# Ledger of designs, part 19: VH-VL binders against Prefoldin subunit 5 (PFD5)

Target 1, 151 residues: Prefoldin subunit 5 (PFD5), of Arabidopsis thaliana (Mouse-ear cress) (p57742)
Amino acid sequence: MASSSSRGEMEKMGIDQLKALKEQADLEVNLLQDSLNNIRTATVRLDAAAAALNDLSLRPQGKKMLVPLTASLYVPGTLDEADKVLVDIGTGYFIEKTMDDGKDYCQRKINLLKSNFDQLFEVAAKKKSVADEAGMVLQAKVKQLTAATTS
Short names: E, the ipSAE of ESMFold2; O, the ipSAE of OpenDDE; V2, 0.75 times the mean of E and O plus 0.25 times the DockQ between their complexes.

## First folded at step 9 (VH-VL; framework fv_clesrovimab)

Design f4 (from e2 with heavy chain D105E L114Y; at its last look DockQ between E and O 0.62; V2 from the best seeds 0.59)
Fold by ESMFold2, look of step 9:
Structure f4 (fold): chain C 151 residues (1-151), chain A 125 residues (1-125), chain B 107 residues (1-107)
Amino acid sequence: as target 1 above (151 residues)
Amino acid sequence: EVQLVESGGGLVRPGRSLRLSCTVSGFTFGDYTMSWVRQAPGKGLEWISFIRSKAYGGTTEYAASVKGRFTISRDDSKNIAYLQMNSLKTEDTAVYYCARDEDYEIYWEDYFDYWGQGTTVTVSS
Amino acid sequence: DIQMTQSPSSLSASVGDRVTITCRTSQGISSALAWYQQKPGKAPKLLIFEASILESGVPSRFSGSGSGTVFTLTISSLQPEDFAAYYCQQFNSYPYTFGQGTRLEIK
């Protein structure tokens, strides 16, 4: 929520200043919402990776399995090294880890993403409050101007 | 080519102020957290401040040694990060580096993949 | 603050030697550790992040290992360009702290 001091400064601003303030605040809120979505998408991806690692750890060395070539086409293959995987860390790097280390990596990153989401959500809520307050002050000033021009 | 160039260093008396600039090119500056790290003569490295991208709140943090005296800021339209240093002390004498955090910041884990060549600040009577 | 202690503080070695530098932390940081190389008069250069991942363009003779509170940087066959200072850095939590450095000198 906007502070009374912040609202008081807004009420002293002209209509053009308020329009600029609101437009900038709305832009910032949109950027923060996109960032929140990015964090959520990354969390879902890492959850899926952790689940895949768990499934792989249950399969014995050399057991035949279907290896995806596309979303709809699979071919027979075998698991060559049951205790090691390559992990995509999201920056174009792949690292070799044991399956247990890969699971721990995924969980650590998931925990970071969840914490970062909560913190950023709070920031976005505060900026949204500023944007909404600027909009209300602007609306009140426009109403005042409209009343003057119709009389 | 990623480039970071610091400027604004110099010799100044205690209690005075300086503003450092870090001008960047070769990457989308607005997408990255930027940090300042300093190195006193003959000493190791000390992280002093970061500023996150505006898409991640533009939040800042400071080391206790500079908190309240230094202010980090950024101008994404000019591709410049700033460090305003007030109330300078002789202990602030160091080479000051600006540094870029990892490619993009969803994890908020700050390690520094690109560094400038540094600008020297000397605070002496 | 997380204290970072490197050992040794300095080291003399010959080209071709295997060198190991240790970084100890005052509390567990999982794998949130980076290693940097700094040559005289130059800025630091990132070598390793996440304790063991080599940064792009870093020679394979460099490797990192460890988790928790003890980490190592190893150079398997020392080259002339490797004589420099080396720093570890934790990125588990701010304030982000560096080790005091290890100076690697030619014997």
Scores: ipSAE 0.500, ipTM 0.748, lowest interface PAE 1.6, mean pLDDT 84
Fold by OpenDDE, look of step 9:
Structure f4 (fold): chain C 151 residues (1-151), chain A 125 residues (1-125), chain B 107 residues (1-107)
Amino acid sequence: as target 1 above (151 residues)
Amino acid sequence: EVQLVESGGGLVRPGRSLRLSCTVSGFTFGDYTMSWVRQAPGKGLEWISFIRSKAYGGTTEYAASVKGRFTISRDDSKNIAYLQMNSLKTEDTAVYYCARDEDYEIYWEDYFDYWGQGTTVTVSS
Amino acid sequence: DIQMTQSPSSLSASVGDRVTITCRTSQGISSALAWYQQKPGKAPKLLIFEASILESGVPSRFSGSGSGTVFTLTISSLQPEDFAAYYCQQFNSYPYTFGQGTRLEIK
């Protein structure tokens, strides 16, 4: 269920219902924001990979590079051959691909993430709108009650 | 052990409604996209709908053949995915499978690693 | 929609034979292809994903190759339990589509 409440419907809600709605919407927005951030991070990583592949394609032979032995240990090396690359497909498996296929793979993933980002962004925006609207209605109702109590 | 069990199939007349359920166990249901795939008698497979996890907005998509008539939903608290089928047609006759989508990290790659046994829906006058 | 075309639609072979099934797509899908096996009265079973990655528990006699618009499923040495229907599926874009299937029968 990804339906948003209209302002009219919110006006019919009690204060407790509005609080609950706002809280839920806020929670969902936060969750979606986290996902968006994750997508952004992954996109940056893939962009870097794509750039690296492109660079290697242009000058593959004899290129100097740092070779990781561990997460924190690197040794200098030179690229002997760059006809094929090993690509982590995200499942823990590495597959051998030609340089061109590797580039294509990265591009496919980048495009996928971009599409996902755009979709989630729209959803997040809608949820944010619901949260904001619920907040506004809630504030209005609270003010009305306060005014009635003081008069 | 991952298990998916469909229920709710049966014989109905055209224009009627039916709701299918897919009860899952053996994995964190809320983390996965769920899909429905159907297979008409003696025919191939047809993807008809998916619903993403809440983390990905719980968004839904439908094949053109069912859009506007079918509604996919989920109850994460009960580990159940649903397919509400309205305005059923004779061409909707099929075995309906629920399947778990393999979502690796944030890549929404919708191939299906686990399937239910299927539930049969027959639409006939 | 991406059209998926399998060839052949049906194939007769003997135990021990090398079998090849081809899947062609109407547009490039990179490696966003999966292969399934389906036996009569049973649900499909995932064999290969990302065009060439063998699903856990699937025998090594199964292999997948290809990229772009042409993909191949190969069974190096056919076993009795391999007689079934096989389907390719693209997951590059929705609607996700399957090939029409290939029925592998015993000769």
Scores: ipSAE 0.661, ipTM 0.862, lowest interface PAE 0.8, mean pLDDT 92
ESMFold2 (binder alone), look of step 9: mean pLDDT 91; pTM 0.931

Design f5 (from e2 with heavy chain D103L; at its last look DockQ between E and O 0.72; V2 from the best seeds 0.61)
Fold by OpenDDE, look of step 9:
Structure f5 (fold): chain C 151 residues (1-151), chain A 125 residues (1-125), chain B 107 residues (1-107)
Amino acid sequence: as target 1 above (151 residues)
Amino acid sequence: EVQLVESGGGLVRPGRSLRLSCTVSGFTFGDYTMSWVRQAPGKGLEWISFIRSKAYGGTTEYAASVKGRFTISRDDSKNIAYLQMNSLKTEDTAVYYCARDELYDIYWEDYFDLWGQGTTVTVSS
Amino acid sequence: DIQMTQSPSSLSASVGDRVTITCRTSQGISSALAWYQQKPGKAPKLLIFEASILESGVPSRFSGSGSGTVFTLTISSLQPEDFAAYYCQQFNSYPYTFGQGTRLEIK
């Protein structure tokens, strides 16, 4: 019903109005798409973190690993104790958690991002629909005008 | 200076409408989710609504107590958040606070790091 | 809705005392908890978020701990300016809910 009513309203708009509507909708879609991409990227990162925590929890003692000193410099090391982890919350803060709490935290965040993604995706889809519909109506009106001019 | 300033409160009779405004300054308003939280006299805090930034679709949510009666909105060009309150009830009597949700990445976790001083709404016959 | 229960509802303490306030939730919220301080006639102030992280500018005498369904706010050494109401809030799911509050009074 929303789509049909939307179309009906669009058909009453002038060409300039439709152009503006489409442009605005396109901009919004792009903005939302960027956000979706960000969520996806973060999800991948957290999935990796969760996997790492799981792996560490299974065999923590003596595990060989590369320890980052900088973004581009690593040194070999071994894991001594893995009963606690520091978790980056994303705001520049790190909190100490047990391994289990760390896993729980990651899982919570992952679930949250998935939920957010789904919600935002729906919004984006609706906005895209508006943009597409506006485009279709615009094209139809333009064709009508051109046909009238050539006749 | 970073601040939120609420306005629009007052005394109204049940069934009437009010529109509250929250004017913000000192930060990029459009980047933040904004919320309204109210506090009845001598009572605790109650979250009632939020509106996301445009980047996250500008979606809105409401507490059951106000859903269908209140509408949250925002004008990013003016740095103002609004709360349209319709069909007011006596139980809506409270101090209404505008609050900024913490800018926490993309997680949409809504705790409030900045509050206005509040505006008082009194609904009485 | 997630029910938030603070304990105690009120307590009296003296300057220098160690004070602990507890917040219990009706379901697990991991670490999705914030603490606020509210003085009379003033807006709430964020103290702690993510259960244990101090907000910028908050004195180190404040600390938060807990996970799941039990959380605590601790003031290691109570100062005169700390007498106020305190609220916990979950941000795990909407509707976001607050505890009923704890009033900290001077003994």
Scores: ipSAE 0.711, ipTM 0.875, lowest interface PAE 0.8, mean pLDDT 92
Fold by ESMFold2, look of step 9:
Structure f5 (fold): chain C 151 residues (1-151), chain A 125 residues (1-125), chain B 107 residues (1-107)
Amino acid sequence: as target 1 above (151 residues)
Amino acid sequence: EVQLVESGGGLVRPGRSLRLSCTVSGFTFGDYTMSWVRQAPGKGLEWISFIRSKAYGGTTEYAASVKGRFTISRDDSKNIAYLQMNSLKTEDTAVYYCARDELYDIYWEDYFDLWGQGTTVTVSS
Amino acid sequence: DIQMTQSPSSLSASVGDRVTITCRTSQGISSALAWYQQKPGKAPKLLIFEASILESGVPSRFSGSGSGTVFTLTISSLQPEDFAAYYCQQFNSYPYTFGQGTRLEIK
């Protein structure tokens, strides 16, 4: 499947071909936008996790803190071991890492997400351009058809 | 059963072309990044190319050793990945494996949890 | 490209031995390291990813450790089926590269 079309090739297409091209391009844009949203959401989560790790690393062992039970209900607790964190590996299991290893993990994943977002954004922009161009050519052909069918 | 089956290998003269196919069954192919990895006789493993799922851009990359000569592609409707190998050299002689990356994820990290049994390509003058 | 160097290149051991294989990287990769086992004439099999996490179905005698530039694969008590080649692979960044391999032979 071709990832791009030139304006000249689009001008040669019939209305049905052009509608199909636009529909496919629109579908691909929607898929890419959903993926971009997934990346952005994960980046926000990891930024928050990195901030939490920084806050934890500045606290001594045994320091009292509020432990969330829900978004708006907290209970008193203490930090048991300040050097270690549990890392969500995405399978419902956690593994223990040192604080430094946890920070490294977050930074590596954040770097990947930012790079992947930029790359995917470029792809989405190219697909959007194809969809927009197809729409413009289609609109022009429909206007020509309307003019040709009137008295 | 979940499996990958490579095909299209054979004996070919230098400068010629072959197309390898990787046919998958037992999972939704379109959700995954797919890679080709090769192993020359008596040598280690070399990653050569990947193609990401369409939802994550369908982008491709190539090892420097094959860039410009090999083209990876996929047909999600047929559950097939392809490796078009042009301008083959004797150095391309290897067993070629297709490999599945993890279920597509946002990190684009490629480690391979499912491998085919490989297809042998021999380039000999 | 990130170069991956395994040591030893080969080793001989007996059933029941503890074996350690080392993988060194030319630059830091945090924990983005996988280990594979390959038996002669067969495709590689994923053992470990993220440096230390066992893939489903892999026996617990296999373990991985390390971060940054030095990683180890340990087999705590060798079994007859463990005599194979072992490869490390980085997945920190493209292009994804493999170590040259370690052959583990029966003594």
Scores: ipSAE 0.437, ipTM 0.726, lowest interface PAE 2.0, mean pLDDT 84
ESMFold2 (binder alone), look of step 9: mean pLDDT 90; pTM 0.929

Design f6 (from e2 with heavy chain E102R, light chain S52D; at its last look DockQ between E and O 0.81; V2 from the best seeds 0.66)
Fold by OpenDDE, look of step 9:
Structure f6 (fold): chain C 151 residues (1-151), chain A 125 residues (1-125), chain B 107 residues (1-107)
Amino acid sequence: as target 1 above (151 residues)
Amino acid sequence: EVQLVESGGGLVRPGRSLRLSCTVSGFTFGDYTMSWVRQAPGKGLEWISFIRSKAYGGTTEYAASVKGRFTISRDDSKNIAYLQMNSLKTEDTAVYYCARDRDYDIYWEDYFDLWGQGTTVTVSS
Amino acid sequence: DIQMTQSPSSLSASVGDRVTITCRTSQGISSALAWYQQKPGKAPKLLIFEADILESGVPSRFSGSGSGTVFTLTISSLQPEDFAAYYCQQFNSYPYTFGQGTRLEIK
């Protein structure tokens, strides 16, 4: 619905209906914001991975690095070969890929997340607009009622 | 047990409407994108529509062949996806499959890891 | 739209044979490709996703390879239950499209 059309419909709603609409819209906005944040976080992670792969591809032999043994324990190590990498596909399952394929995979995922972010952002913006408009109409109606009762 | 069950298919004349249902069990329906894929008799597979989860705005997309005529929707409280088919044409004759999109986290990867048995829609004069 | 072209359209083979099916795309899709198996009167079954990742429960005789515009599904040693139709599908962009299919028949 166009913003102007939506407002017109809202003006025909009762106070309780508007409250419900606003509340629902707010909930949806919050949910979408969470998703957007998740996408952003994942994007940052993938960007770092892509950068790391690029760095490794340039100077793979003898590169010093910290090797994780656990989530909190690291040991120094040296990269012997970097012809292949293990890539987490998102479920904890790892697949072996060449360095180049790994880079391509990361880039594809990054591009995908960027696209998803943009799409979701637009949806969130629309929902927010609905919430805001509902709020405005609600306030206006409440003010009118208050004025009528005090006169 | 994970299961998708389509229903609502049948024989209709051109210009008529049908609503297909896909009832889901065995997984958290609300977390997944759902798609409809159809297969004309003796032909290949054709993706026709998907609907995202609520977490991703419940957005919908359609193939050009059905856009403006078909509407995909979902009721997460009932674990059902729907396909409202209006203005049916003879070329819409097919087995219609409900499929779950494999959404690994936030990537929206729309390939299909679970399929229903399909429901047959026949549009004939 | 991304066009998907499978080759061959039909193939006759014997049990134990090595079989390769090719899928070509009209544009680069990186690794955004899936393979399905469909038996007569049944729904498609996912075999491979992301071009070369084997779906859980699928026999190891199935493998996928390729990137960009050329992809292959390989069955290392054909079993009786493998005679079916096979489809590739891109999920790089909507509309999502399938290949026309390859029918694998008993020789």
Scores: ipSAE 0.761, ipTM 0.888, lowest interface PAE 0.6, mean pLDDT 92
Fold by ESMFold2, look of step 9:
Structure f6 (fold): chain C 151 residues (1-151), chain A 125 residues (1-125), chain B 107 residues (1-107)
Amino acid sequence: as target 1 above (151 residues)
Amino acid sequence: EVQLVESGGGLVRPGRSLRLSCTVSGFTFGDYTMSWVRQAPGKGLEWISFIRSKAYGGTTEYAASVKGRFTISRDDSKNIAYLQMNSLKTEDTAVYYCARDRDYDIYWEDYFDLWGQGTTVTVSS
Amino acid sequence: DIQMTQSPSSLSASVGDRVTITCRTSQGISSALAWYQQKPGKAPKLLIFEADILESGVPSRFSGSGSGTVFTLTISSLQPEDFAAYYCQQFNSYPYTFGQGTRLEIK
């Protein structure tokens, strides 16, 4: 937090203490930013999965399609189980779900990710504010020291 | 060996304090949300508190029955979770378990795949 | 808060029987439901998560089903070591809550 009380405590710190505070806060911000990126990436993947489930649920059972055997070789086939999917739940397990249950699963996870992102974003913003305040106080103390030695 | 070991339980008078410790071995403690769950004699399970991993904010939550009296904390360098219990009441008499949430993923799915054997807290005069 | 109601509160069954325990929730929780086994004097053990996924090392005679507001735990062929209390837990929303428990006694 970069409140006036926190600024006053930073003003009392020596340059070495302030450098340590700044460094620790920067490391924590980087850690939180990595976690935020992980959440964003997972949200994009689940949005894509939900869209794919919706598109698949609009196709009739038994519709003919080309099934790749290799990158260059396709064979005719049919969609045998149009209303069932296997869902990778992220722990090395796959479970069978209906299309509707798969969509519900994706939406539940998306809602969790969005809520978690918002909460973590606020934590990261608070840590960033501490880091920025420490940087400003440090810069001012270094500048004051430099001015004293040239005067 | 993957293990959670609780300690710090005992007999105390109402209004006093205790600190419980949960010592962890066999997995990367800092990656996980940790919870405390209690069970009063002859009763079911009650979730008390969690503390999330530092990478995901280190945030805490408490059941209404203990909010303001109990404080959860963690020391990732020592692989220990703590529960500081102040202003203890006779209703706090229970076996206290520490439990590992399956929190290493981004969903914060809070169900407990690893439990300690518990430590008993008895609050009586 | 989401109330969790288990039925029956207790039951007795013989080795080899099929038993079913039901957990009802006060509002929909999709599939955010876990089941635990607790033997006397021991800590709980996770059996099932996400309503129907067996935790690693849990015998295949255990299965879970359900979604929304009604969930079941089934033991297809009861063994002597299955004597325990069983609890459901929702993890859909904070605060997380448990059912009151079901005691399963082997005849």
Scores: ipSAE 0.458, ipTM 0.735, lowest interface PAE 1.8, mean pLDDT 84
ESMFold2 (binder alone), look of step 9: mean pLDDT 89; pTM 0.915

## First folded at step 10 (VH-VL; framework fv_clesrovimab)

Design g1 (at its last look DockQ between E and O 0.75; V2 from the best seeds 0.00; counts 0 for: pae O 2.2 > 2)
Fold by ESMFold2, look of step 10:
Structure g1 (fold): chain C 151 residues (1-151), chain A 123 residues (1-123), chain B 107 residues (1-107)
Amino acid sequence: as target 1 above (151 residues)
Amino acid sequence: EVQLVESGGGLVRPGRSLRLSCTVSGFTFGDYTMSWVRQAPGKGLEWISFIRSKAYGGTTEYAASVKGRFTISRDDSKNIAYLQMNSLKTEDTAVYYCARDYDIYWEDYFDLWGQGTTVTVSS
Amino acid sequence: DIQMTQSPSSLSASVGDRVTITCRTSQGISSALAWYQQKPGKAPKLLIFEASILESGVPSRFSGSGSGTVFTLTISSLQPEDFAAYYCQQFNSYPYTFGQGTRLEIK
């Protein structure tokens, strides 16, 4: 859905101006969509890490750990040290944390990403509406021009 | 090389305006949030504003001490961040630093700082 | 706003000493804390982020610890080049705020 003031301004624009507006809006939407996808991917990874930390904290101490739990989570050393984990912070660094600290870290980052996603999604939706409206007005102007030329 | 260079500082009277520039080189400017942080003579650090990259919404925030008087902006095609400072007060006298941070978590700690530009506001 | 209080406000110590600077916050910030060093006439330099992670190129004698409301920066064996002001900064929530600073003098 397009606002009457925005559509009115677009109706006054020439075809070249509308093409430029639509092209710019499309580029910005693509950029925002890439960022939204990055946020979702990071959220999914952190959810998986949090789930792995929870599963690890439920295992009995004194038993051998056989496999890495995720690409972002490593269990160091021996079963005596199974209460410590390495957390991938997404910048090429790993940090050592207790199980509880690791869970808290993941939850804090997940909460940030969810909030950021919601805010960015609204921005992207508004920009997409502008792009769609510009495309619709452009198509109508081209149709109007070609109808006048052929008749 | 990776660098931030502030410019545009100077001596002004209260009530006047200045525009500071932060010129960026050596990294992809459009990936970063840019902030301004100031330091009054003999005092500590005060964060005053940020602007997020366009990829992350281009949103801005301001410290209460400057809100309504200062405007942050960016021109990604020129790799420049700006701080428009209006209605300057003597308490705005400080060294002004620009700084960068990462965008995905929107957590602003500053891994790169410019050398600073000095703004003096006096009668 | 989250208030950040550093202690001590100034400190004098000898080369080789272990030095501890404390940052207290008015509300919990989990691990969203950074430490900066600022030498006279220079811009601040990031030392530590996420309370305990050393920035690349920072000497290993610097370490950070803490979570929630109390954080410490430790220099395990003070060197002459460590004379500077030190600032903590929270990045948990807007507006991001700095401590008032700690001036470290080498005696």
Scores: ipSAE 0.421, ipTM 0.733, lowest interface PAE 2.2, mean pLDDT 84
Fold by OpenDDE, look of step 10:
Structure g1 (fold): chain C 151 residues (1-151), chain A 123 residues (1-123), chain B 107 residues (1-107)
Amino acid sequence: as target 1 above (151 residues)
Amino acid sequence: EVQLVESGGGLVRPGRSLRLSCTVSGFTFGDYTMSWVRQAPGKGLEWISFIRSKAYGGTTEYAASVKGRFTISRDDSKNIAYLQMNSLKTEDTAVYYCARDYDIYWEDYFDLWGQGTTVTVSS
Amino acid sequence: DIQMTQSPSSLSASVGDRVTITCRTSQGISSALAWYQQKPGKAPKLLIFEASILESGVPSRFSGSGSGTVFTLTISSLQPEDFAAYYCQQFNSYPYTFGQGTRLEIK
């Protein structure tokens, strides 16, 4: 789908068809953008988890810490089983892992999400290009019709 | 009830084409990646293709064994996934399953399966 | 491609037995592994994903463990309905690949 060939095809389309094409492309772009944002959010969470695991790995068992019960409520606690962590895999399921396995898991997921982000970004860019081209052709056609009506 | 139902299988000669359909119900089809997995008689499972949701670009992937011959597609308005199989070979003989992919973090394992449809390629 | 090797290819066991199936991968896949059960003439059924998480509705006698290149599926106490084929699958990279399967038969 070379951009030039797509434009040529669009120039053959009627106004209503171009409107529909643009609308559809815009919807797809928005949908993809939402997905990109979700991936970004997930990546941030995983980065935070990775950082937390790193910090935790530096803490010996029995170390005193503040344990969050809520975002605003903390209680004193002690680190038990320092080599075991529960990892949220994104669906509310928690899996027990060793510290190293946890780190590996986070890194794997981060890498996957980055790859996914890049792929979707490209797709979104292409869709945006289609939308923009359709818009340009549409505007041109509308102008032509207006000019013809005024003359 | 969540259900996947494959159809379109049959007996064909080598070089011919066949289109499989997977009709889904009981979940939001458009939100999920769909895959095709086949199983030759008396053999194991082979993943052959997936198609992502529109939200994830609708991208497709294929196993090397079917790449260039098979095309996966979907119609979200009809809740159907398709597998267009061209240039069929005898080694394509298998039960073909459609499966719903678990798509969190872009990793694909298959949490729902259809009953399968049988494709037999024979001269 | 990631090669998946299950062991054993087949085994016979009795009701009540503890059964372990192993899946080995040609390269590290972290925990990107799933286990499926398939009965004759039926579609596969997901049992475990992410190496150790039970799918909803799967009996607790099933468990998965492992990370990296060695994974195990364990049935703590075999039930009559558990006699079937079992497959591991990696979802770490394309193409997704399955083990050759393990046939669990009644002794």
Scores: ipSAE 0.331, ipTM 0.772, lowest interface PAE 2.2, mean pLDDT 90
ESMFold2 (binder alone), look of step 10: mean pLDDT 90; pTM 0.923

